# Ledger of designs, part 40: VHH binders against F-box/kelch-repeat protein At1g67480

Target 1, 376 residues: F-box/kelch-repeat protein At1g67480, of Arabidopsis thaliana (Mouse-ear cress) (q9cag8)
Amino acid sequence: MQAFALSGKKRIVNHGMCFSKGNLDLGSRLSENFMDDPLIPGLPDDVAKQCLALVPRARFPSMGSVCKKWRFVVQSKEFITVRRLAGMLEEWLYVLTMNAGGKDNRWEVMDCLGQKLSSLPPMPGPAKTGFKVVVVDGKLLVIAGCCMINGSLVASADVYQYDTCLNSWSRLADLEVARYDFACAEVNGHVYVVGGHGVDGESLSSAEVYDPETCTWTFIESLRRPRWGCFASAFNGKLYVMGGRSNFTIGNSKLLDVYNTQCGSWHGSKNGLTMVTAHVEVGKKLFCIDWKNHRKMSVFNAEDETWEVVALPLSGSSRAGFQFGKLSGKLLLFSSQEETGQCTLLYDPDASPGTQWKTSEIKLSGSCVCSVTITA
Key: E = the ipSAE of ESMFold2; O = the ipSAE of OpenDDE; V2 = 0.75 times the mean of E and O plus 0.25 times the DockQ between their complexes.

## First folded at step 22 (VHH; framework vhh_surovatamig_d1)

Design w6x (from q1 with S54D; at its last look DockQ between E and O 0.40; V2 from the best seeds 0.00; counts 0 for: pae E 9.1 > 2)
Fold by ESMFold2, look of step 22:
Structure w6x (fold): chain B 376 residues (1-376), chain A 120 residues (1-120)
Amino acid sequence: as target 1 above (376 residues)
Amino acid sequence: EVQLVESGGGLVQPGGSLRLSCAASGFTFSSWAMSWVRQAPGKGLEWVATISYDGSSTDYVDSVKGRFTISRDNAKKSLYLQMNSLRAEDTAVYYCATGEDEFYGSFDSRGQGTLVTVSS
């Protein structure tokens, strides 16, 4: 149906329209109805949205280029709902990889079978470390970090967004406080950033929240004390901040700082982890690889706030480091030993005991820096 | 063995001042955050203040904020608590303590304490 390519630029000529010789009054009125045109000529918009919902996700950038009305529909939450009800949602895995030598980053995109779909346009701005990534409203955000300027690490406040419908990066509002090595997570459609190091390398206790509806960052209650090298996860409307250091300790601590987004306040306990090299949320659980022992996962259950351990199926004296991905409710472990030909592990937390581990056919072109999963 | 020795307690009128000291030995003092805690008669331990290992950051319980000042001298391996504008509710045995994350749990090491009594 090439009719999709022409919608929004033509008029349905009504039978019985009269044109006077030399007059353009009827023609000019037809051009004035362009913004009120149907999505697809000859169809009610409800039906047209159902038809558009059947188009593969890979075509969303093309659909968004047809006209402003199509772009608006493809970006809408209603459209995602229509696709979900039609059984058309597609889950894609986005992995940021770094080649040997640690200089070039790129975002690789794969479907749920591990087939390469595309690469994102180059990420804007200079190469940074200590940044965080998060998904909000089906969009990928890359937040802050630091870079080396004249021999010093300098924190950034920059925030960039990748829009799957436009296949492009854009800049969002800056953080109020530039930071790196901070904690970041999404809670109920809002993005939280907590702690880290500031522009002068100072340790931060400040925290901010981004509201996508207002496109602004605002401060929330600060941590009771500065924290950096930490990470965050969200469960049940709460932000859980773990790992890293505080000025008040010399080692990594088991402090767990929890922000309740309804009450707007922090509370703490000693039920966290010290430091991790990787973490991921699947369901109501947080999976972590401890910096001391790369041969197991520590698993936090947010419902009862308990920890358990799952051994990795590693043979011999492996030197493997891992980073996480997730796909279809399952955990992917990307090995860092070699960028090519290395076995990716798959863990199904819902499988019967003894069948939870498999190998995956997913292969990366380099070392995994981070990953996100976006369903649309 | 870790040793912490508090001193400087005594009897003071309301509104008065005292300076507590803690001498530390048997560990690398400059590597650890240090805290003051207190125990009022018939009560459990209450956290009072903490100072970071390098002295750059401090934190206080709300009831003493603005009246008490924690400090340290890493060269002398000493921790201090300057207490001003003392109130009757500040009456307690004061301990210096060390250990990771002293804010959220029992302290691993503390001294024998020094008694502060605030009464008219």
Scores: ipSAE 0.012, ipTM 0.334, lowest interface PAE 9.1, mean pLDDT 80
Fold by OpenDDE, look of step 22:
Structure w6x (fold): chain B 376 residues (1-376), chain A 120 residues (1-120)
Amino acid sequence: as target 1 above (376 residues)
Amino acid sequence: EVQLVESGGGLVQPGGSLRLSCAASGFTFSSWAMSWVRQAPGKGLEWVATISYDGSSTDYVDSVKGRFTISRDNAKKSLYLQMNSLRAEDTAVYYCATGEDEFYGSFDSRGQGTLVTVSS
């Protein structure tokens, strides 16, 4: 009785979901040929660019629809420079909001006056958490994060870019290492990603940098210790990584890691913050809300590396969580509590003592998940 | 007052083994990461190994990886360093220290140390 060992070759049908490299090659090699066409017939291109730079930011998508060359110019870093020189820069606030059900995330856009503009197109990809947002060259990047798939957290390496001038999303190069709850900041036109959790939930020490010119991620020197839940800020060409947790410490780390982008090395100190629920950079100051005390914000001055504490103007015992925004050099504090009707707080760091706090008329459609301010 | 008392040092031949112990008192031992550091004659302080407060994580300087093992007993408030395959370069005064290794080898507290001499 020959026991036929049915070697069930489990055909792992690698359903290679050929995600067709569909047309998101919006980095299409603009055929060199359209560049030879005048931007505006009868005008030198430099003059034409100056003319286009005078158009209000809200009309940029329409301009991008005129022709390929206009589209190219409007989305370019140079165009922002031309607008700067022309004194035509507009600061807009982008806020990701979540509805009460937690299922509907939407980007809201507001002008410098806090007036609501049109909503952004839906962001590509699945809904994620633990992602970071950063601005580089007038574009919004949504980096990595995680989603729940079949009861497990799945880390992502996906990077999406929103062009604020063209009102369109594109996909950038993936991170080398998928991660969530990491630190991220822009430094001198480069995007740095540091630490976080990896695909197996492990703490990461690895760090990556994105170069927009080459459209590539590269590893830099790793942190000495893996850490997750940390945040990053940039001052004077240096990357500051604070907060988070390590397996070697009970609770949150107070370690400050500083990356010198010139020499490519880390140094550290113990004058960092623990876990923060919110942070924002305004000028040369870093504003943070500590997770243990939501009634105060800690302010880091990068010039002298000192900390100060500013009390929030909160009445009563309400533990209101806040997220930060910034507009025109002022801080916006958005309530994280779904209670319909909470006023946005405004803090003016340049105002006279005792007059720094005001109420903003800015109202969000939901709870603030994150925000970025983009000037173009 | 934080007290750390190292023991177990001595003379050993190359390739030999030694186990260091550190008795801790004056603080909540189980709440702190612990480290071993060493100072060779004429050299600065060098980090050797760190163990997390609960013992779930360990880290080592590259030169001792695979040879040394750091462990702890929180009930006994004790830190250990098992040293195998000892080399002449491992000759140093070994200190028990509170805290984890930082980029610059800063530790909050350390003991008086125990001398380990590796010589033929």
Scores: ipSAE 0.033, ipTM 0.456, lowest interface PAE 4.1, mean pLDDT 84
ESMFold2 (binder alone), look of step 22: mean pLDDT 80; pTM 0.816

## First folded at step 23 (VHH)

Design z1 (from c47 with W103F S105G G106S D108E; framework vhh_6fv0_2; at its last look DockQ between E and O 0.70; V2 from the best seeds 0.00; counts 0 for: pae E 7.2 > 2)
Fold by ESMFold2, look of step 23:
Order: structure tokens, then sequence, then C-alpha cells
Structure z1 (fold): chain B 376 residues (1-376), chain A 120 residues (1-120)
């Protein structure tokens, strides 16, 4: 039997929330006294939070604009927990798309039925490539990458966060080391970045972790060997880094580096993949599209650490590349620019063989660069 | 068949120097990272140094950094280890190996070894 706190007021309600760098230094006139006012006149705060948790997610920006106390509540981890226990969580798909010109990227947002929602405001900062995206605490982070400066690619350390409650972007702490083409994943509420290329294009073995509670990046144990063009996934408190290249191997190595976040150490093996063009985690499985053959995907089962192969249902001589989305425990496969108008594929890993594939009605306004799914 | 032949070991006093060589045959030497490993009496194998396939990158065990230098000549299929400022704890049978290091658990095709003895 679950039990909830009965207290109607909390003194320091914004603890445990990660704000932009400016929010860590609350305004000089802010005090704990505004947090003593009732959320809703005539209701204890615990009851008021339960009532607010029943409001559709689309209304969160409006709720956050009511007053500072409502904004604090809607941004809190407690609010997400209350919505989860009430069965009110809503799953939205965020897809970064690029127009035919390839000049600027734009975030499109859809609900679980594929219905388009209000777009995100433009990302701040210059256009970049080689960045990574991740979700932590229900927020979208866009991390690092590189841009052209005076004809040279230069790595960035910038980190931006999209706050679903405010429908706005803010800047978080920079990485300790600027990087692009690095591995990135979330493990138990922390964000890890590993390897890549640095400011002068140097190959990196360094790794960092972001703690949303302190809003800072700190180094963890480095890889034994530099690694770039790699990716990461997380299972059971471990960070699995695979793909890409190392200084010490000639291509096609199935090198797998695994970081155990509990003991803070790396373990290596040969049970990985060489290169992929897309990957996504669904449940305890990692789905990858092999860079050599876009007509199949390799599937890693984290429970027994084995690989299997699933053929894509492509007819004819189609040479479509794909990027992944996920929605409701299923994979979405968005085709590349070379075959405009092709239907999005949907794969249900839990369906019976022969019934796992279908088409999806979801249409993007451009080519998929990346996607995330945020539940709030 | 892959063959590795170590040479250059011997007796040296503390603070002395030795240069080890490893002649490789039976594989495309320039396609592989190469390592030096060592084994003292009643001890397990210990990784010493690794050099990338092109020779552009090197890595060393902390206890030998600044004293040992690994190098290779891909035209002659030969791996080298320059050992300076030798200490008694460096005394061991030294092997060259094809592969990365002990972290990945794969030192393959090591040779017969060459003995390094450091005595007063």
Amino acid sequence: as target 1 above (376 residues)
Amino acid sequence: QVQLQESGGGLVQPGGSLRLSCAASGFTFSSYAMSWVRQAPEKGLEWVSTISYSGSSTDYKDSVKGRFTVSRDNAKNTLYLQMNSLKPEDAAQYYCARGEDEFYGSFEYRGQGTQVTVSS
C-alpha cells in the first residue's frame, strides 16, 4: 500500500529541481515566504497538487505562468511522481527535423496518437553538428557538438535544456571538455558523455557525468583508449559504449566498453558493434541499424547480452536510410531524404512474428536528425 | 603461422639500460597494435606498454612511464622497447604480444620471451 504525505505546505519546495544557471542564484527579493501561500485558496497544498496533476500536459506552460509557486510545483520531481501514480503521464515524441536546404533544424512535437502539437521555440546558439540529445528528469538536453569557425570545425561545450513546463530553452553548465561525435546516455538520473573529438580534433578518452542536483559536470574514470564516432546506451545501472573507432584498432572492431556506475569502473569486451547509423533503446533491448546494411537491424538483449538480427520489410531496391523514434514501447523508423514520401515504419518488438511490422501515419515536415520521447 | 621472437634481454645493474627487440612474421604487422608484457617468478602476466599500429600513439603502465619507450619499425616488422633507469622490480621474462592489453583480456601470439635480470 502506497502512502502519500499529508502535509499541505513545504518550506523549500524548489530543492531537487535543475534550473538554468541563472535560476541557481534566485532573485535577491525571493524568499521562502511566497512558498507559504496556498497553491489554491481553500485547499491544502497536498490536495491542490493532486488536482493540478489531473490537468492535461498541454496546459503546463499556462500553469507555470500563474505565479512562482505554481511554476515551482509544475517543474518539480514530486509533481511528475504524483502524475505517474495518478496514471496521468502523457508520452510525447520530439523529432528534430531539417529542411531540404539543410540550414536550420526545428523541433516537431507529437502526442502518442501522432497528432502534431505546438512547436518548440528555436534552439539558442549557433547551428551545430555532432551533438547529442538526451532526456533527464523529463527535460530535453542538447549537448555540445561542433560548428565552423574560420573554416575549421571547433568543438563546443555548450549544453541547452528545454523545459517542458515553461516551453522554453535555457543554458546549463558547459562540459569540462568540448567535444563532438561522442557517446551520450542517461543512467539513473545522471547524464554521461564519453570520448569524441576535442577542440583541435584530438581524440578523447575522457568522460564526464552531469548531476542535475548540483547542475555541474565532473570527470569520471577515462576510457583506457580514445574512442570517437561511438554511441551509448544504458541498462541496469551500466553505460554501454560501442561503435566508432579507437587509435589502437583498424576498423571493424566490436569493442564494447561498459561503465558500472555503482563501482565507478570500466570493463571491456568484444561483444559490441563496429558502426551504426541509428540506435534506440526500447525496454531491455538496444536496436541498431548497421552502417554497412540498412536493410536490417541488430538487436542487443541486455538481459542475456546476446545479439539477434531483424530484417527490415523493404521491397525492391530501396536504399532508404532510417532514424529511430519510439512511442508506446514500439519503434518508429523515419526514412531519409533520398526517398521522399515513404511511409514511416512501425515495429512492435512484443508482437508475434509476422505481425511485428506496420506502417505509421506519422509525417514529418523534413528529414529526421534525431528524436526523443518525453513522458510528463 | 604467426611468429614472434624476442631478444635483447640480459643482466644489468640498477639504473642501467637495455633495448629489447621483437621480430614478427606470419601476419601483416602494420595492421596490429603491439604490446610488451612481463612475468616475474611466481607472478601473473603484467602489461607494460602498447603501441598503435602506425606507431603514432603509445601507452605505458604507470610504474614505467618516463623510463621505458616503445617503438616499432613497420618496414622491418620489428617492435622495440627501450628500458632506461632499470629497477630490481623490472626483472622479469619479457614478451611481445599482438593485441591491445590486459584490460580487454586478449594478448594473442606472444613469443618465447627474453629474460631481464636486474641485480646489484
Scores: ipSAE 0.013, ipTM 0.426, lowest interface PAE 7.2, mean pLDDT 81
Fold by OpenDDE, look of step 23:
Structure z1 (fold): chain B 376 residues (1-376), chain A 120 residues (1-120)
Amino acid sequence: as target 1 above (376 residues)
Amino acid sequence: QVQLQESGGGLVQPGGSLRLSCAASGFTFSSYAMSWVRQAPEKGLEWVSTISYSGSSTDYKDSVKGRFTVSRDNAKNTLYLQMNSLKPEDAAQYYCARGEDEFYGSFEYRGQGTQVTVSS
């Protein structure tokens, strides 16, 4: 009775969707030839830059459309510096919102008064979760994350940049390691990515740094322990990695890892927070909402490395999650839940005791996924 | 009060083996990572090994990798260190400690230790 081993090699024809590499390379070969033309005829370029710096931020996209040289200047880091010196910097709030159906994510932008501005172009790539957002040199970066493909969670290494001056998205260099639920922060013009889950769901200890000048990611010293679900903040040129989970401990870790960017080494302590649902840095303080207690925020003071607790002015048994924003040195508390009726709360850390909390007139079109504040 | 009691130390020849035990009490043993640390004469405290709360993950000092094995029995509140192929440089007072490793600071909770001597 010969057992016919039917080796049915199901050739899974991977229909490689040839996403045509559209020539997104058009941005880099700006022919050096336009640099010889004056920025504004009849003016030295330095004076011309000063003139352009006086234009309201809302008009930057129009300026970028004038000519290649204007576009180059407006998107440059130098331009932000010129605006700073001219006292023309504007702080804008960018908020990723999700509609009630959970299918439509869009970026909203508000000025320093909380007035809604024009919507951003759609963000490239698939809808992801577990990504991080960071600001560097006046640009918004959306880094990595994961998406569900055919019932499997797929980690991404994709990095997208939004130029706030040109109102355009571009793709940056991919991370060396695809990951989601990692820590990310900007430190001294560099973007650090730390830990998270990898492609197989493994916990990562690897850390990478992005240099905007070279447009490259490089590995730095790895964490002593792999961590996922951690968050990062930057103070005094150091990277602080807090919270998250490890295979060595039950629940959320209170471990604090500090990376010294000068010496390129990690230092650890136990003075960290557990996993937070939201965090924001304002000045020398880090504001955090603990995963287990959404009725209070924990505040870290980087000057003395102390923690304080501030109660949220919440009425009732609300299990509502919150996300943070910041505008003009004040904290914004957005609801992460679909309940469209919740008012944005504002916390003023410099206000007199008992008067720190007020209602903000800022209204989002949906639930807040994340936010960043960009000054340009 | 957290209590840790080490045992199993002794005199062994180079290439020999010892098994250390640590009895834990005064805390939920199964909720904590546990570590072995050692202190040789005129040397500082050094980390040797860590085991996760569940025992599913282990970590070792490079010098002891492949020779030492950390394990735990959460039902018995006991931590173990199997030491094989012992070397003279392994001679030290061995301590059981509550916590992960030296990277995050000194182990606050450790036992009185057990002496391991390696001599020909």
Scores: ipSAE 0.255, ipTM 0.680, lowest interface PAE 2.0, mean pLDDT 85
ESMFold2 (binder alone), look of step 23: mean pLDDT 81; pTM 0.830

Design z2 (from c47 with R98T W103F S105G G106S Y109S; framework vhh_6fv0_2; at its last read DockQ between E and O 0.75; V2 from the best seeds 0.00; counts 0 for: pae E 4.5 > 2)
Fold by OpenDDE, fold request of step 26:
Structure z2 (fold): chain B 376 residues (1-376), chain A 120 residues (1-120)
Amino acid sequence: as target 1 above (376 residues)
Amino acid sequence: QVQLQESGGGLVQPGGSLRLSCAASGFTFSSYAMSWVRQAPEKGLEWVSTISYSGSSTDYKDSVKGRFTVSRDNAKNTLYLQMNSLKPEDAAQYYCATGEDEFYGSFDSRGQGTQVTVSS
């Protein structure tokens, strides 16, 4: 009499916060009807798009409120291309900050001069950790993560998108597998999610790719070994997964997993980095802070495939956590700790030796959780 | 110097069982993932199995899953491979190696190997 223990999967009924039906169903087939109207009366649509492209980025939300067709154009990838061709691209820095109490996370926005702009609308969903942020087609994606619910860690599959042009949040398709502490990067307009911890805290080898055109996540080939706490970067159309841990190694893994997006296969090497607390790509260089050494950053040059070590101009406790940002081809170093008064540092990779580090005037309202730079 | 010495190979009939052992010395055995690899005549080296440093995690080549079991005794600095339901295709020189997998490159250290022959 084998007692089949029916493990009742308690479907946590996520109480649907009635986000009011401003379901900008981005997937709603824009009724072909409004597309037949001229974008600007008396102008061909291509010329009209060029005219709209000359408008300052700060006015994009207002443009999106004019009509459905304007909204469609302003949110489109094509619009960024038109602005690029017009020389009108503006780079803005988006920083998720946490207050001293750890309860209030806010997105701050700064222009290319470091001037604070209006704050983002509140990010939808619960406060999470172990999530990743990426930029794709001028959109900010906040992907998965975990939160504590009734004393239990709950992994999420939720994906939220912020449209910087429309100043609005939307929910995208969920990941196939809920996860936290995974690697994530954009490669050639696609978003890759790799490894992490699953719903039961298990280490994952699964990897997924998001296609913005189809609005779908699909599985790709799994990692050779389950890994968590890894970071990912993209070079030359390949996805590089580095750092983190596995059950097979003591401590941090130096294994490198590389995904070729053309052939859809992984290859591995032993030339990876150990666990990195922060990383950012600036130009053709990858900047990394090692978990064990917060006084130095490792810099990978993709042109000559060399590594260099650069000392951080930091005084004080080696326990200070840092996060990276980038703006106008410069590296920003933010404090991840609440210590009120830490100055943002700026590193200029093109500056003469000994003059690369400067103090930035950028001041955050709290500790830096993460940052992204979005050009539109 | 890293030393790995395999033993336990032999002649078995199809469907038979063997238990391979690898004695490790010259390094902190308990700190390394260990692997079994094999080389059949006129074939290249192929990965068979890996066990984590603690023994808590294992991985197997698909063709040996459910038949082979890797284990380790860190107190004895010994790696094991229990091979059940042996097939003619399993006949090879079996090597113990330091590291996780050939996927990440060549193994840094490998023993002299032990011969497994499967014949009726």
Scores: ipSAE 0.613, ipTM 0.836, lowest interface PAE 0.9, mean pLDDT 87
Fold by ESMFold2, look of step 23:
Structure z2 (fold): chain B 376 residues (1-376), chain A 120 residues (1-120)
Amino acid sequence: as target 1 above (376 residues)
Amino acid sequence: QVQLQESGGGLVQPGGSLRLSCAASGFTFSSYAMSWVRQAPEKGLEWVSTISYSGSSTDYKDSVKGRFTVSRDNAKNTLYLQMNSLKPEDAAQYYCATGEDEFYGSFDSRGQGTQVTVSS
């Protein structure tokens, strides 16, 4: 149930007028009172927001083009809440792919049924490696990384944000410390980055947190020791950092650094994991593919902090590499394109034993670099 | 399968020096960080020092910084602790151990230890 707003269309005369009882208020044309106008003429705004919440997500950029008031509504946290209460949230999978030459990166988008949607606008800035992606407040962040400049790796501090409701990129505040091959995760609406390599390739112990409300990065307590090539996952208000190397280890130790966001301190244990090539969180579990053995997943249960193993259903002696996607509480395993003939695997952790693995028809146009799932 | 054997302890006067050694076998020594840990009478285990797998990085308990030096010879599978300017509070049973330090939990393996006694 779409209604046409009296303001917003460029080809139709659009006046930022406030309509009230009685005659037209001539002063409203000069005041830019678009926020005072009703969202939909004849409806209270709370009812209008409920009507707008029923519109399919694919139409959000068009809704944001109607007028400034509609644009403000579709960007708001209230709108996501209204859609959730109405049962209208849609889950989309965003996959960054790289062609065989490694020259181009593209974000491919799929709906909850695996159907290909339009790709994202090109990312601003140079092509990078060693960056991280994360979702916060329904937006995709692409954080830092490095690029080759005249034969040298140069660390970046830049941060870009993609807004799915506006279909646009923007630049956020830079990190305090340029870094690549660092750990990154979202915890309770804040984004954490930990460790990695800095501008001169130095190993970092520093960590920072991004607050979307203030749009700033601030330092938190540093790691006990510098760490790089690591990854992070979040569970129950805590940031779990594992994998990779430090100045003290070649990556053969299962060191775990855990940051408690409430008390602002780290603690350590040996209940982590060595280097991995892929990881993904589903529910209270972390799924990892070990760098030495691509034929199994190591699975961390955050509730009791225990590990288990799930074998991959691979035929023969295949040594395909995998990257993860997540859709509808299930794992997607995207195989390396160099292993011709391999299908995308689907794993349902909640299915009965013997029925957890399936083949997915999802095909990517290149090698999977990373993926995120965004619900809006 | 990990075997660690400490040696070089003894009785020394305050201000004196000792060098401890730890012979390692049964694992790839050069792939592990190594630590020195000590236990005084009536006290728990106390971390003293850690050295990285390659020997390029070291770390020390504050009370021993500048007095103790940890080193390793990966060709000989041997860990060392040079202890200078020894104090009575340094008297303890000293162990070498695999692993980084107490921050990450208990050490994976340790030897039988070697006694350091500083005369009162």
Scores: ipSAE 0.312, ipTM 0.715, lowest interface PAE 2.8, mean pLDDT 83
ESMFold2 (binder alone), look of step 23: mean pLDDT 79; pTM 0.801
OpenDDE, look of step 23: ipSAE 0.033; ipTM 0.547
ESMFold2, look of step 24: ipSAE 0.197; ipTM 0.625
ESMFold2 (binder alone), look of step 24: mean pLDDT 79; pTM 0.801
OpenDDE, look of step 24: ipSAE 0.092; ipTM 0.586
ESMFold2, fold request of step 26: ipSAE 0.123, 0.163, 0.077; ipTM 0.587, 0.617, 0.567
ESMFold2 (binder alone), fold request of step 26: mean pLDDT 79, 79, 79; pTM 0.802, 0.804, 0.802
OpenDDE, fold request of step 26: ipSAE 0.270, 0.553; ipTM 0.683, 0.812
ESMFold2, last read: ipSAE 0.097, 0.098, 0.041; ipTM 0.563, 0.570, 0.507
ESMFold2 (binder alone), last read: mean pLDDT 79, 79, 79; pTM 0.802, 0.803, 0.806
OpenDDE, last read: ipSAE 0.570, 0.305, 0.580; ipTM 0.819, 0.715, 0.823

